# VHH binders against Low molecular weight phosphotyrosine protein phosphatase 2 (primo-2): the designs that were tried, part 3

Target 1, 164 residues: Low molecular weight phosphotyrosine protein phosphatase 2 (primo-2), of Drosophila melanogaster (Fruit fly) (p82891)
Amino acid sequence: MGKRSQKSSVLMVCVGNLCRSPIAEAVMRDLVARAGLQGEWHVESAGIEDWHSGHQPDERALNVLARHNIEYNGKARVLAPEDFLEFDYIFAMDLSNLAALRRMAPKGTTAKLLILGNFGLKPDERIIEDPYYDIGEASFEEIYRQCSIACRNFLKQARLKQIM
Short names: E, the ipSAE of ESMFold2; O, the ipSAE of OpenDDE; V2, 0.75 times the mean of E and O plus 0.25 times the DockQ between their complexes.

## First folded at step 1 (VHH)

Design e08 (framework vhh_8emy_2)
Fold by ESMFold2-Fast, scan of step 1:
Structure e08 (fold): chain B 164 residues (1-164), chain A 119 residues (1-119)
Amino acid sequence: as target 1 above (164 residues)
Amino acid sequence: QVQLQESGGGLVQPGSSLRLSCAASGFTFSSYDMHWVRQAPGKGPEWVSSISGSGDSTNYATSVKGRFSISRDNPSKTLYLQMNSLRPEDSAVYYCAKHRSEYWGTDYRGQGTQVTVSS
């Protein structure tokens, strides 16, 4: 069974949908909008765990986005079985997220399960680390940097049909 | 059932070293990132360090970077934390964890190992 959506669709995933995946969603949505591609791409985010559903992202995530002139109004939600059938790409931030996605994926999954940082980041910098327990905002600026590089490179590769 | 058993803590003087161990069972150890989290009296949990399932990627809290080293031995299903140049502010119960979350359940960490740094 094929997907019904005319748009290519991306789901950004981290553990709680509070820090990394909201930043990645907001960054990719901004890149898509600036390129005039909102008719071609649909972007969402979700958490592996249902710990924070309905909550606003971490204040530091919202602050880093605002510092880069990006507004974000999304609320956390948990990953659903239908996401594996509805999305073309599901991006993990780290190897733990990817392992969880592979474990949760139902038989018949059509989504490509990928590490976001594999797109344009160096091998030793590809993991977008969980900043939740970090103090201050420096780690959130790093996440913004990693997401910006990776999302740009993913979009470029996807348009060139270079993604498996 | 996921089981994690920490060991290696003790009472030491400032500047000393300790190596903490965590024996894991009940899950495919090499498939999971593992974490060290500590909790000092009267404080919330503080993340200390993380290591990827393969062992190729590590990360550290700013407060311990350059002093602590995380490692793992996947064949023996053991996680390690080498703690050098210990300071009084490192005094805490240290837990290994399968998940890095404020919603800690006992299933995600063991009983912890007490580290006390005092003269």
Scores: ipSAE 0.000, ipTM 0.141, lowest interface PAE 12.7, mean pLDDT 83

Design e09 (framework vhh_8emy_2; at its last look DockQ between E and O 0.02; V2 from the best seeds 0.00; counts 0 for: pae E 15.2 > 2, placed apart)
Fold by OpenDDE, look of step 2:
Structure e09 (fold): chain B 164 residues (1-164), chain A 122 residues (1-122)
Amino acid sequence: as target 1 above (164 residues)
Amino acid sequence: QVQLQESGGGLVQPGSSLRLSCAASGFTFDDYGMHWVRQAPGKGPEWVSSISWSGGSTNYATSVKGRFSISRDNPSKTLYLQMNSLRPEDSAVYYCARVNPYYDSRGYFDYRGQGTQVTVSS
């Protein structure tokens, strides 16, 4: 499968596509839309593991997004081999995700596999931790903060041709 | 040329309502999120509200949440701010602004209008 369009494309990836990567997708899409860059960027999210395909994101993720007035209507899906060919950037939330992506990536992939948090966050804040087993929404709020900073900085750097 | 023109400001009493308008031209209005910002005398600019290109997402400063409502009409290229329950502290020049792609926490915008004065006084 070829690239969908001439747009730059970003895929946000976490384990189940329920908690972190939906937030990242929603935030990135919102930022792109606000900036009027819809014609330049395509954004999706996916999970490494197929546990909850077709499901709504975690309610806590949706609540956090709602509190920040960001709508999200996506459903969980599993990462596909074709994604490695269609997307320019595939973002992992943590080192485990990145390792999985590297293992899964076909030899001919041209996608850049990156840690999302490496953009604009302090070194000790670059890992977007899995909040699935956490209690309450505090972790999800932090994820939103991290994604907001990272996505903004990524977009800026990408536009300035500063992405390695 | 990108142009933004605010209107609807005036002198009103506390508790009253105003509706601001912003007429946009010179760009594809429905591609951009829009913002309202205000600046009171002796104070720095304050972000008030934002709305996404489609109107699907709105956001408000804590100081105006529950009282102000942002909306837009993309066919007419107009941004609105409904201001209810106005307070003296809402007095400021109100600007409509287009989102800068390089926007960050410092609140920079690439374009804004000349502003419209809102004065709330008894």
Scores: ipSAE 0.000, ipTM 0.258, lowest interface PAE 11.1, mean pLDDT 89
Fold by ESMFold2-Fast, scan of step 1:
Structure e09 (fold): chain B 164 residues (1-164), chain A 122 residues (1-122)
Amino acid sequence: as target 1 above (164 residues)
Amino acid sequence: QVQLQESGGGLVQPGSSLRLSCAASGFTFDDYGMHWVRQAPGKGPEWVSSISWSGGSTNYATSVKGRFSISRDNPSKTLYLQMNSLRPEDSAVYYCARVNPYYDSRGYFDYRGQGTQVTVSS
């Protein structure tokens, strides 16, 4: 049997688990800790592709988190079939991630497959874009902004039992 | 509408225990996490402890870990702080506060009560 926590569980997913999904994980963990909810929420991140398993996140991701006083020591891992049965919520960053999650989901999937940015971001700003090939740090500040808004709104809606 | 009312403070000797209570009204108590915050004379507010909406998670400032215990009774809409082994440096006005429902990174509570005075002296 899987080791399902008695906590509500969230898995943040992007392509390689180096940029967007580690930021989203770290932001949500920080919000959960500040709210005193560590006993009730479990948060992880994973990549759709097994390109970077065991590696630290992109240094620009670690730098943006550090600028906002968030330390992160997680390492990249690949999405596993068991994740679809063990997590309550699996968040895609963009529509390509969501399409991949829908294709990979086994029969018997219990997790809700959602776009993170649908929670509180404007419709034209809801997609958290892949910054991997971008130059510099500005795109990482934008990802931090998007994740902060979306994670705050998701936690509020989940606590109020408004997530379908 | 939202109201938080603390009680249980007083003047006690070092090494004594006190239990603070906070009665909540005007909102669905069991949908919100709660905090205890204190403010000593001449100092800024200091976060003391937090408890999640269900009571399943608790956190403590390093200065009170092992001595204080936070708990809640959702049916009676009451928050508690059990304070053991009190020290003069624990002297402060103690406030209960409601977790900010937006989980805003700028602050983690939105409403607080009027406070209850705790004085620890010989």
Scores: ipSAE 0.005, ipTM 0.224, lowest interface PAE 11.1, mean pLDDT 84
Fold by ESMFold2, look of step 2:
Structure e09 (fold): chain B 164 residues (1-164), chain A 122 residues (1-122)
Amino acid sequence: as target 1 above (164 residues)
Amino acid sequence: QVQLQESGGGLVQPGSSLRLSCAASGFTFDDYGMHWVRQAPGKGPEWVSSISWSGGSTNYATSVKGRFSISRDNPSKTLYLQMNSLRPEDSAVYYCARVNPYYDSRGYFDYRGQGTQVTVSS
Protein backbone atom coordinates (compact mmCIF):
# COMPACT_ATOMS: atom_id res chain seq x y z
CA MET B 1 0.00 0.00 0.00
CA GLY B 2 1.92 3.06 -1.17
CA LYS B 3 1.33 6.61 -0.13
CA ARG B 4 -0.76 8.48 -2.69
CA SER B 5 0.93 11.51 -4.21
CA GLN B 6 0.34 14.94 -2.66
CA LYS B 7 -0.42 17.47 -5.39
CA SER B 8 -0.41 21.21 -5.04
CA SER B 9 -3.74 22.55 -6.24
CA VAL B 10 -4.63 25.82 -7.95
CA LEU B 11 -8.05 27.29 -8.74
CA MET B 12 -8.26 30.25 -11.11
CA VAL B 13 -11.33 32.43 -10.53
CA CYS B 14 -13.08 35.23 -12.34
CA VAL B 15 -16.74 36.25 -12.42
CA GLY B 16 -18.14 34.09 -15.21
CA ASN B 17 -15.37 31.56 -15.90
CA LEU B 18 -15.50 32.42 -19.62
CA CYS B 19 -12.67 34.87 -20.33
CA ARG B 20 -9.89 35.37 -17.77
CA SER B 21 -9.87 32.26 -15.61
CA PRO B 22 -9.99 29.77 -18.50
CA ILE B 23 -6.93 31.51 -20.01
CA ALA B 24 -5.17 31.43 -16.63
CA GLU B 25 -6.07 27.75 -16.15
CA ALA B 26 -4.90 26.78 -19.61
CA VAL B 27 -1.62 28.69 -19.29
CA MET B 28 -0.86 27.25 -15.86
CA ARG B 29 -1.70 23.69 -16.92
CA ASP B 30 0.42 24.05 -20.06
CA LEU B 31 3.34 25.42 -18.04
CA VAL B 32 3.06 22.56 -15.55
CA ALA B 33 2.95 20.00 -18.36
CA ARG B 34 5.92 21.49 -20.22
CA ALA B 35 7.92 21.45 -16.98
CA GLY B 36 7.10 17.77 -16.46
CA LEU B 37 5.21 18.56 -13.25
CA GLN B 38 1.73 17.28 -14.15
CA GLY B 39 1.99 14.59 -11.48
CA GLU B 40 2.56 17.28 -8.83
CA TRP B 41 0.10 20.04 -9.79
CA HIS B 42 -3.65 20.11 -10.21
CA VAL B 43 -5.25 23.11 -11.94
CA GLU B 44 -8.91 24.10 -12.35
CA SER B 45 -10.93 27.26 -12.88
CA ALA B 46 -14.33 28.44 -11.69
CA GLY B 47 -16.66 31.43 -11.72
CA ILE B 48 -18.00 33.47 -8.84
CA GLU B 49 -21.42 33.63 -10.52
CA ASP B 50 -23.27 30.65 -12.01
CA TRP B 51 -24.40 32.63 -15.08
CA HIS B 52 -22.52 30.46 -17.57
CA SER B 53 -22.20 27.03 -15.99
CA GLY B 54 -21.57 24.44 -18.67
CA HIS B 55 -20.69 26.92 -21.44
CA GLN B 56 -17.47 27.03 -23.43
CA PRO B 57 -15.15 29.99 -22.91
CA ASP B 58 -15.57 33.13 -24.99
CA GLU B 59 -14.42 32.40 -28.54
CA ARG B 60 -11.83 35.18 -28.28
CA ALA B 61 -10.23 33.38 -25.33
CA LEU B 62 -10.16 30.11 -27.28
CA ASN B 63 -8.68 31.89 -30.32
CA VAL B 64 -5.88 33.48 -28.30
CA LEU B 65 -5.04 30.16 -26.64
CA ALA B 66 -5.01 28.42 -30.03
CA ARG B 67 -2.69 31.11 -31.41
CA HIS B 68 -0.28 30.17 -28.62
CA ASN B 69 -0.67 26.43 -29.30
CA ILE B 70 -2.77 25.71 -26.22
CA GLU B 71 -5.98 23.71 -26.61
CA TYR B 72 -8.71 24.16 -24.02
CA ASN B 73 -11.85 22.03 -23.73
CA GLY B 74 -13.04 23.01 -20.25
CA LYS B 75 -16.50 24.32 -19.44
CA ALA B 76 -17.57 27.00 -17.02
CA ARG B 77 -18.43 25.99 -13.48
CA VAL B 78 -19.45 27.85 -10.37
CA LEU B 79 -17.18 28.10 -7.35
CA ALA B 80 -18.30 25.79 -4.54
CA PRO B 81 -17.77 26.08 -0.75
CA GLU B 82 -15.64 22.91 -0.79
CA ASP B 83 -13.14 24.58 -3.12
CA PHE B 84 -11.99 26.80 -0.23
CA LEU B 85 -11.09 23.72 1.81
CA GLU B 86 -9.64 21.55 -0.96
CA PHE B 87 -7.49 23.92 -3.03
CA ASP B 88 -4.15 25.20 -1.81
CA TYR B 89 -4.34 28.40 -3.88
CA ILE B 90 -7.33 30.29 -5.22
CA PHE B 91 -6.41 33.10 -7.58
CA ALA B 92 -8.52 36.18 -8.24
CA MET B 93 -8.01 38.16 -11.44
CA ASP B 94 -8.91 41.56 -9.97
CA LEU B 95 -9.71 43.22 -6.64
CA SER B 96 -13.46 42.76 -7.05
CA ASN B 97 -12.91 39.03 -7.51
CA LEU B 98 -10.71 38.89 -4.42
CA ALA B 99 -13.30 40.72 -2.33
CA ALA B 100 -15.96 38.27 -3.48
CA LEU B 101 -13.75 35.30 -2.61
CA ARG B 102 -13.18 36.66 0.89
CA ARG B 103 -16.92 37.15 1.41
CA MET B 104 -17.72 33.63 0.15
CA ALA B 105 -15.00 31.80 2.07
CA PRO B 106 -16.53 29.59 4.75
CA LYS B 107 -15.30 29.45 8.33
CA GLY B 108 -12.15 27.36 8.44
CA THR B 109 -10.98 28.15 4.92
CA THR B 110 -7.44 26.82 4.36
CA ALA B 111 -6.90 27.98 0.76
CA LYS B 112 -4.66 31.00 0.15
CA LEU B 113 -6.71 33.67 -1.59
CA LEU B 114 -4.38 35.68 -3.84
CA ILE B 115 -4.29 38.08 -6.78
CA LEU B 116 -2.67 36.23 -9.68
CA GLY B 117 -1.09 39.37 -11.08
CA ASN B 118 0.89 39.98 -7.88
CA PHE B 119 3.28 37.29 -9.12
CA GLY B 120 5.94 38.83 -11.35
CA LEU B 121 3.89 41.60 -12.98
CA LYS B 122 4.79 45.26 -12.68
CA PRO B 123 2.59 47.25 -10.28
CA ASP B 124 0.59 48.93 -13.04
CA GLU B 125 -0.14 45.55 -14.72
CA ARG B 126 -1.22 43.50 -11.71
CA ILE B 127 -4.96 43.75 -12.33
CA ILE B 128 -6.09 41.32 -15.01
CA GLU B 129 -9.01 43.33 -16.38
CA ASP B 130 -12.36 41.92 -17.49
CA PRO B 131 -12.25 41.92 -21.32
CA TYR B 132 -15.85 40.87 -21.95
CA TYR B 133 -17.09 44.19 -23.38
CA ASP B 134 -13.93 44.97 -25.37
CA ILE B 135 -13.99 44.70 -29.14
CA GLY B 136 -11.66 42.21 -30.78
CA GLU B 137 -8.93 40.08 -29.25
CA ALA B 138 -6.28 42.58 -28.15
CA SER B 139 -7.31 42.57 -24.48
CA PHE B 140 -7.46 38.75 -24.50
CA GLU B 141 -3.89 38.65 -25.83
CA GLU B 142 -2.86 41.01 -23.01
CA ILE B 143 -4.55 38.66 -20.51
CA TYR B 144 -2.59 35.76 -22.00
CA ARG B 145 0.65 37.73 -21.57
CA GLN B 146 -0.19 38.64 -17.97
CA CYS B 147 -1.15 35.06 -17.11
CA SER B 148 1.99 33.67 -18.73
CA ILE B 149 4.25 35.89 -16.64
CA ALA B 150 2.28 35.41 -13.43
CA CYS B 151 1.96 31.64 -13.67
CA ARG B 152 5.67 31.21 -14.40
CA ASN B 153 6.59 33.43 -11.47
CA PHE B 154 4.16 31.69 -9.13
CA LEU B 155 5.40 28.24 -10.11
CA LYS B 156 9.03 29.31 -9.59
CA GLN B 157 8.23 30.73 -6.15
CA ALA B 158 6.20 27.65 -5.17
CA ARG B 159 9.00 25.27 -6.20
CA LEU B 160 11.49 27.34 -4.17
CA LYS B 161 9.10 27.34 -1.19
CA GLN B 162 8.85 31.14 -1.26
CA ILE B 163 5.07 31.37 -0.98
CA MET B 164 3.75 32.01 2.53
CA GLN A 1 -1.06 1.73 -19.47
CA VAL A 2 -3.88 4.19 -18.87
CA GLN A 3 -7.31 2.57 -18.99
CA LEU A 4 -10.84 3.86 -18.40
CA GLN A 5 -13.80 1.49 -18.67
CA GLU A 6 -17.34 2.80 -18.69
CA SER A 7 -20.33 0.65 -17.80
CA GLY A 8 -23.92 0.80 -16.56
CA GLY A 9 -25.68 2.11 -19.65
CA GLY A 10 -28.84 0.65 -21.11
CA LEU A 11 -32.26 1.19 -22.65
CA VAL A 12 -34.71 2.84 -20.27
CA GLN A 13 -38.00 4.71 -20.31
CA PRO A 14 -38.28 8.46 -19.69
CA GLY A 15 -38.23 9.28 -15.99
CA SER A 16 -36.01 6.28 -15.15
CA SER A 17 -32.67 6.29 -13.37
CA LEU A 18 -29.32 4.78 -14.32
CA ARG A 19 -25.97 4.69 -12.58
CA LEU A 20 -22.86 4.78 -14.73
CA SER A 21 -19.47 3.58 -13.52
CA CYS A 22 -15.96 4.25 -14.79
CA ALA A 23 -13.18 1.92 -13.66
CA ALA A 24 -9.73 3.51 -13.85
CA SER A 25 -6.29 1.91 -13.97
CA GLY A 26 -2.76 2.68 -15.13
CA PHE A 27 -2.51 6.14 -13.55
CA THR A 28 -2.80 7.73 -10.12
CA PHE A 29 -6.58 8.19 -10.15
CA ASP A 30 -6.75 10.46 -7.10
CA ASP A 31 -4.35 12.95 -8.75
CA TYR A 32 -6.94 13.87 -11.42
CA GLY A 33 -10.22 15.64 -11.69
CA MET A 34 -12.63 13.41 -13.59
CA HIS A 35 -15.28 14.26 -16.12
CA TRP A 36 -18.28 12.80 -17.92
CA VAL A 37 -18.77 13.74 -21.56
CA ARG A 38 -21.55 12.48 -23.83
CA GLN A 39 -21.97 12.28 -27.57
CA ALA A 40 -25.30 11.86 -29.34
CA PRO A 41 -25.46 10.60 -32.94
CA GLY A 42 -24.48 13.31 -35.42
CA LYS A 43 -23.46 15.77 -32.71
CA GLY A 44 -20.20 16.90 -31.18
CA PRO A 45 -19.11 15.97 -27.66
CA GLU A 46 -21.03 17.63 -24.84
CA TRP A 47 -19.53 18.06 -21.40
CA VAL A 48 -21.86 16.76 -18.68
CA SER A 49 -20.18 16.95 -15.28
CA SER A 50 -16.87 17.28 -13.45
CA ILE A 51 -15.57 16.32 -10.04
CA SER A 52 -12.37 17.54 -8.44
CA TRP A 53 -9.50 15.19 -7.62
CA SER A 54 -10.56 14.93 -3.95
CA GLY A 55 -14.28 14.66 -4.74
CA GLY A 56 -15.13 17.81 -2.81
CA SER A 57 -16.11 20.00 -5.77
CA THR A 58 -18.63 19.13 -8.47
CA ASN A 59 -20.03 20.94 -11.46
CA TYR A 60 -22.78 20.20 -13.99
CA ALA A 61 -24.01 21.29 -17.38
CA THR A 62 -27.22 23.30 -17.05
CA SER A 63 -29.11 20.64 -19.03
CA VAL A 64 -28.48 18.02 -16.30
CA LYS A 65 -28.16 20.06 -13.11
CA GLY A 66 -30.51 18.80 -10.41
CA ARG A 67 -30.99 15.44 -12.16
CA PHE A 68 -27.46 14.04 -12.34
CA SER A 69 -25.00 13.50 -9.50
CA ILE A 70 -21.29 12.83 -10.02
CA SER A 71 -19.23 11.04 -7.38
CA ARG A 72 -15.96 9.17 -7.02
CA ASP A 73 -14.39 6.57 -4.79
CA ASN A 74 -10.64 7.10 -4.80
CA PRO A 75 -9.73 3.86 -2.94
CA SER A 76 -11.51 1.77 -5.60
CA LYS A 77 -10.44 4.08 -8.47
CA THR A 78 -14.01 4.41 -9.65
CA LEU A 79 -16.01 7.37 -10.98
CA TYR A 80 -19.81 7.37 -10.95
CA LEU A 81 -22.68 9.25 -12.57
CA GLN A 82 -26.12 8.86 -11.02
CA MET A 83 -28.66 9.87 -13.66
CA ASN A 84 -32.22 10.51 -12.46
CA SER A 85 -35.34 11.69 -14.29
CA LEU A 86 -33.87 10.67 -17.63
CA ARG A 87 -35.16 12.32 -20.79
CA PRO A 88 -34.90 11.33 -24.47
CA GLU A 89 -32.37 14.15 -25.01
CA ASP A 90 -30.02 12.42 -22.56
CA SER A 91 -29.58 9.57 -25.06
CA ALA A 92 -25.90 9.35 -25.98
CA VAL A 93 -22.70 7.40 -25.56
CA TYR A 94 -21.23 8.48 -22.20
CA TYR A 95 -17.46 8.65 -21.73
CA CYS A 96 -15.39 9.29 -18.65
CA ALA A 97 -12.20 11.26 -19.04
CA ARG A 98 -9.31 12.87 -17.25
CA VAL A 99 -7.66 16.06 -18.46
CA ASN A 100 -5.00 15.53 -21.10
CA PRO A 101 -1.80 16.50 -19.26
CA TYR A 102 0.14 17.24 -22.48
CA TYR A 103 -2.51 19.13 -24.51
CA ASP A 104 -1.57 17.16 -27.60
CA SER A 105 -3.72 16.71 -30.73
CA ARG A 106 -6.29 14.73 -28.71
CA GLY A 107 -7.42 17.99 -27.05
CA TYR A 108 -8.32 18.86 -23.47
CA PHE A 109 -9.80 15.51 -22.40
CA ASP A 110 -7.97 12.19 -22.43
CA TYR A 111 -10.52 9.61 -23.60
CA ARG A 112 -9.41 5.97 -23.16
CA GLY A 113 -12.66 3.95 -23.01
CA GLN A 114 -15.29 2.74 -25.45
CA GLY A 115 -18.07 4.61 -23.66
CA THR A 116 -21.40 3.23 -22.48
CA GLN A 117 -24.63 3.72 -24.42
CA VAL A 118 -27.62 5.31 -22.71
CA THR A 119 -30.88 5.24 -24.65
CA VAL A 120 -34.02 6.84 -23.28
CA SER A 121 -37.08 5.97 -25.33
CA SER A 122 -40.69 5.25 -24.75
Scores: ipSAE 0.005, ipTM 0.166, lowest interface PAE 15.2, mean pLDDT 84
ESMFold2 (binder alone), look of step 2: mean pLDDT 81; pTM 0.814

Design e10 (framework vhh_8emy_2)
Fold by ESMFold2-Fast, scan of step 1:
Structure e10 (fold): chain B 164 residues (1-164), chain A 124 residues (1-124)
Amino acid sequence: as target 1 above (164 residues)
Amino acid sequence: QVQLQESGGGLVQPGSSLRLSCAASGFTFSNYAMHWVRQAPGKGPEWVSSISHSGSSTNYATSVKGRFSISRDNPSKTLYLQMNSLRPEDSAVYYCATEPLSYGDYKPNYFDYRGQGTQVTVSS
């Protein structure tokens, strides 16, 4: 299956599509909208596991987005083989996610499989950690911060044709 | 209704191994992530380990990483925790837990859908 969208396309991936990848999707969509680039970029998110397919994101993820004036109404879905052919960029949040993406990628994969935090975060802060079992909302604010920096830097590098 | 039954606990010496089991019923086991949580006397609950619905993804608390292994057998609807190199500080009641049956019923408490627990005591 070839690319269906004329836009550059991004898929944000974490384990369950409840916390990190919905935040990253919402943040990138907001940045794209603020820059007037909705005609150029398509952004989705998915989970490696179908733990929560069809469910709304974790309430703490929705709360952190709302505090930053971002509304999100997407539902969790599982990563599909077709995604590796249809998306230009698939972003993992952590090294475990990246390893899983590499194992799952079918022959003929055209998507670039990347760590989101490699774009502008310090080397010792590049991993966006799973907050699912954390107590409270502090880790979700940190994820929002990491996603904001990384998404801004990715869009800047992509505009400059500097993505490997 | 979700029913979870833990077993396999006991009194062991430091350095020993135990395998805990959790028999699940009342829900489609293979559709839900499963967790092990423990509670020592006078302390709050501590998350120990989690496993995805398929068994392909696992997570561990730093206190048990490298010593404990979580696994599941979806055909038999059973969750396991293999505990190696046990320490006195591992002594606790161990509970298996699952997520709420619907996301709309979500509560940020691992004890919403837990079993009765199985006691693990590590002492000489």
Scores: ipSAE 0.000, ipTM 0.132, lowest interface PAE 16.3, mean pLDDT 82

Design g01 (framework vhh_gocatamig_d2)
Fold by ESMFold2-Fast, scan of step 1:
Structure g01 (fold): chain B 164 residues (1-164), chain A 119 residues (1-119)
Amino acid sequence: as target 1 above (164 residues)
Amino acid sequence: EVQLVESGGGLVQPGGSLTLSCAASGFTFSSYALAWYRQAPGKKRELVAGITSGGSTVYMDSVKGRFTISRDNAKNSVYLQMNSLRAEDTAVYYCAARYEYGSSSYDYWGQGTLVTVSS
């Protein structure tokens, strides 16, 4: 009963659920839909901090998704203790997010806590950096690129692991 | 691209030594537990040695005192120093990586390296 559905489930996590984790959620949902796997995968995102719950993502995040023909209308939410029991995979964007996930994880956690960028990105490119204080949109295009590569490689590896 | 690449296997005489190396890429190495497994012909795959992200080690009873596992986080590598090798140690040796916090399964596996102990 810990799982929300019989689907394999993914939670994308960053600090505020405004920039990186909404992009990662939208990208993975798009990849899942294009592959016809929406019956097998459930994807959400959340923030470590309850700073922006109920807010729309950063407009630069929405703009980069729109440039790639991905519509997103989700709202920010905070990470809950139940998420650690209900999701199969919880992805951190950076090492600070991962440290917070490890600290917050309750006894009995069943979710795998992972760095999203570990899937298919080079070691020097594996951290998906917080763009919040950056000027302009170039960092958001890089986040989209990193999420696209990592989500594709995660889905490929997850399928191979289930077959093997 | 996540990968684990083993090296150092080969033919060695009983009582000899080998060092196996595993080079890792595509993940946050320092956050993972690493292990060496082996599979001998006609036998099940078994855990030989493991090392946690914090450096704690575990060994199969038959290799305690003969094998030493170590890691180098700066080089994203894990090693298995094998001393006093016996014919029973003949197997394909696999490097495996597991995210230590929140999962019990090994998430990444290498292709394996053959170790043959014979006179």
Scores: ipSAE 0.000, ipTM 0.082, lowest interface PAE 18.8, mean pLDDT 83

Design g02 (framework vhh_gocatamig_d2)
Fold by ESMFold2-Fast, scan of step 1:
Structure g02 (fold): chain B 164 residues (1-164), chain A 120 residues (1-120)
Amino acid sequence: as target 1 above (164 residues)
Amino acid sequence: EVQLVESGGGLVQPGGSLTLSCAASGSIFSINALAWYRQAPGKKRELVAGITSGGSTVYMDSVKGRFTISRDNAKNSVYLQMNSLRAEDTAVYYCAAGRDEYWGSHFDYWGQGTLVTVSS
């Protein structure tokens, strides 16, 4: 039995923990803080691949967060087997991320493995696409928008269920 | 609590023009950004244009030079003037309002949507 936070816990996951999952983590943390729920929710992010551990996010990700007055000081880390036992929710950004999470999940996994964009986004915009090889900033503004909508809707749905 | 009421949608020929209007009511003092989004069948919802309380604007690349967003602070309204309309502009257009000053930000309030059809 591993240590489990008394808080509800969320892990945001993308391939490298440089673009999408740091934005989703920062957005979720900001929403939690604004709602006065920092005593009830713990939020982190991680990458499926161990390519960028210890490094800061892509500068474009930091820039979009800064434009929305969100400061982010997290560093990339790789997803660990223990995460599947310690987090309540692990969010994939796209279907490839979700398939990887399902393959990596060890026996005894207690985390719910979900697509972040299923919460409040329309079916045809639920996938938060990898912007790493895109040019410029437009993709990062869209990711911020998708994460903001999805995180807000997830928090509302989770709280309503916990009241019952 | 904020309510957004949209108007101005309809059927128009290619090359035509439409003006969409969105009136905000309620706790409008909390609004720092107003935006127009659109969604065509089978496509993602897209930011079309946005305007801050201070008048800064942003536009989707495909509408630059054709669409103009404007704000009337006295009427708590935002407008989207759409010129040189193309078939690919066909979509449901949504007015959105947020507390942030940027367009990719979380929007707290959404209108019901107004259908714009560009066809002959």
Scores: ipSAE 0.000, ipTM 0.084, lowest interface PAE 21.8, mean pLDDT 81

Design g03 (framework vhh_gocatamig_d2)
Fold by ESMFold2-Fast, scan of step 1:
Structure g03 (fold): chain B 164 residues (1-164), chain A 119 residues (1-119)
Amino acid sequence: as target 1 above (164 residues)
Amino acid sequence: EVQLVESGGGLVQPGGSLTLSCAASGFTFSDYALAWYRQAPGKKRELVAGIYSGGSTVYMDSVKGRFTISRDNAKNSVYLQMNSLRAEDTAVYYCAKDLRSYEYGTDYWGQGTLVTVSS
């Protein structure tokens, strides 16, 4: 579990843990599994706000994952102070999420607080925007695309740095 | 002016059923998700069920298979059918405009309706 395990640990964070961070978690878990690295990486997601703890992701998020042959049975949970000490990397989806993480981080935080989209996305496309108020599923396909690129590039960079 | 008015709460025995109704006004009802939250004394308010504008639903794990959320866009109403009620379901139930009502404050909440499950 987390930093005390032999595994490197990642926590994907968005505001409610219903759309973006579950997709990012599922995508990274799938990439890890396909590469045979599930013994080296532990991946979870959480929300900044405690609005949806115990609930399944937005059905549109589950639908986009299913179209890409990814099953996901995780449930929303809220970000805890202990996460800042137990995870190696905590990824924000957008600048607002990152600002909230920085405000919440307790003294002694060891986790690296990062923007997921900084890993391989173009500078003008690196913010993974909240799709909650969008109609239909096109924005969820875009989030899947952004997460896939960013997670692949993060895993490559982390492996090359030998910090896991 | 956004208004949400809940009704249908009451006292029921364990294993009983209730239907909660929420009448909404002051916004384009069909464009928004709607949700039911609940709050027991001394506890935080929690999402019980939500329904998106397209009809997709979400449920709290402990109510899945027992509760059903539905909407009637022609009547600007959202409903929560509660079956197989348990003592732990006792709470004030709130209708909310949008699943992210906490972002928008009290203007997006109804006044609440009390559900008591006891012998």
Scores: ipSAE 0.000, ipTM 0.184, lowest interface PAE 13.5, mean pLDDT 83

Design g04 (framework vhh_gocatamig_d2)
Fold by ESMFold2-Fast, scan of step 1:
Structure g04 (fold): chain B 164 residues (1-164), chain A 120 residues (1-120)
Amino acid sequence: as target 1 above (164 residues)
Amino acid sequence: EVQLVESGGGLVQPGGSLTLSCAASGRTFSSYALAWYRQAPGKKRELVAGISSGGSTVYMDSVKGRFTISRDNAKNSVYLQMNSLRAEDTAVYYCAADRPYYDSGEYDYWGQGTLVTVSS
């Protein structure tokens, strides 16, 4: 079966859909809206594990988005087999997320499984680390920075048809 | 309200094996999502392996096929079986637990950590 939408579609994935992938979704969606591309791009997020379905994101994730004037009202959901056929791009935040995506991908997968940080971040900064068990909010500002750079560069490369 | 206590760390030679254990006290253990994280000096804390309340597992790429996470709800314990250990696995390993309901400030719990050193 083909893709769900006539739009290009992006799914942001981390382990629990509480910290990194909600920030990445919100940032990407904001960039799309500011560029007037909401008719061309569809953005969602999901978790590899069904630990937190229905929960709001971590308060620190919501706080960093609010400090950057981004509202977010999404709720956590688990990654579904259909996502691998419906989305054009599924972004992992780190290598363990990518390994899980590769393991879970069913036969007939059409989505490109990619590391988000490969788009414009330096090699030693491309992994967006899990902040869930970190103390305080400094790591969430770093995640926002990484997501902003990566999402901007992804959109630029996608428009130039440079995505492999 | 919940304490996590890790054990099983130590010094091993490359290619050796260790089993880390994490015991929880107090709360209903079977409802928690559980994870092992590690942190090497000068590095960020990273997810090594996770196991949901339903038993689904996730592993970081570099440990896939070498490490196995498991849980025993009757013993309120989670385990990390580490095989084919490498020098790069040297780190302090932390057990972590999430409450079944989001409750800002209390939905995450950490153990004190256990040191694993892989060298000869």
Scores: ipSAE 0.000, ipTM 0.138, lowest interface PAE 18.2, mean pLDDT 81

Design g05 (framework vhh_gocatamig_d2)
Fold by ESMFold2-Fast, scan of step 1:
Structure g05 (fold): chain B 164 residues (1-164), chain A 121 residues (1-121)
Amino acid sequence: as target 1 above (164 residues)
Amino acid sequence: EVQLVESGGGLVQPGGSLTLSCAASGFTVSSNALAWYRQAPGKKRELVAGIYSGGSTVYMDSVKGRFTISRDNAKNSVYLQMNSLRAEDTAVYYCARELGYDYSTRPFDYWGQGTLVTVSS
């Protein structure tokens, strides 16, 4: 048994904590707030790599969130060993993120390591792709769509106590 | 040194079959998650099939029942058997390894060079 928050806790993870995982964090926080569940859920995000720690997310990520009336003021941080003991759920965006989480997880890990897109997205849409090197904002709108569906479905399954 | 070498692509008629191969060196396929991605002209790279370190597989919806991912631990290789090929399967196919290292090592996807599959009459 590890140290755990009183609230159910979620950590969204991508490579740099700059694009995908901040969008996923902001979307889940918004859904939690709209449902009046902010007393039951704690949501953060982190990066596998310490490349962007202390920086604000990619402007395109902030722009897509703003278009959907979501404000985000988080800063990038790197994934820490303690996260594997303190969070209930750690979500990877893609298979590479998931493999990294599994290898980095210390002995005694209590967190469930999952792919976010497995919750409500079709199998051919389950990987939330890295948009960092893309041009423009179309890929960020798609990430917002994927995160919205997946976070909504995850929260529904969690409330029904159907997550193993 | 980590290397992935892809082969098996080519021109095939609709309804035909191809087997793609990915020969790995510098790591063990049985202890890693590996995946086949594809990129069609003008589109982003998408996951086609994956095999997790424990042997579980995942497939995109449009290829389920037609494609099979497998590995040969003795040959340190992963394969994609493609049956009932359609024009929409035309793409460059990439072999990728998911790298999860310790906190002192950079995690990354490692992509092969890609192999072109063209489905046309």
Scores: ipSAE 0.000, ipTM 0.136, lowest interface PAE 14.5, mean pLDDT 81

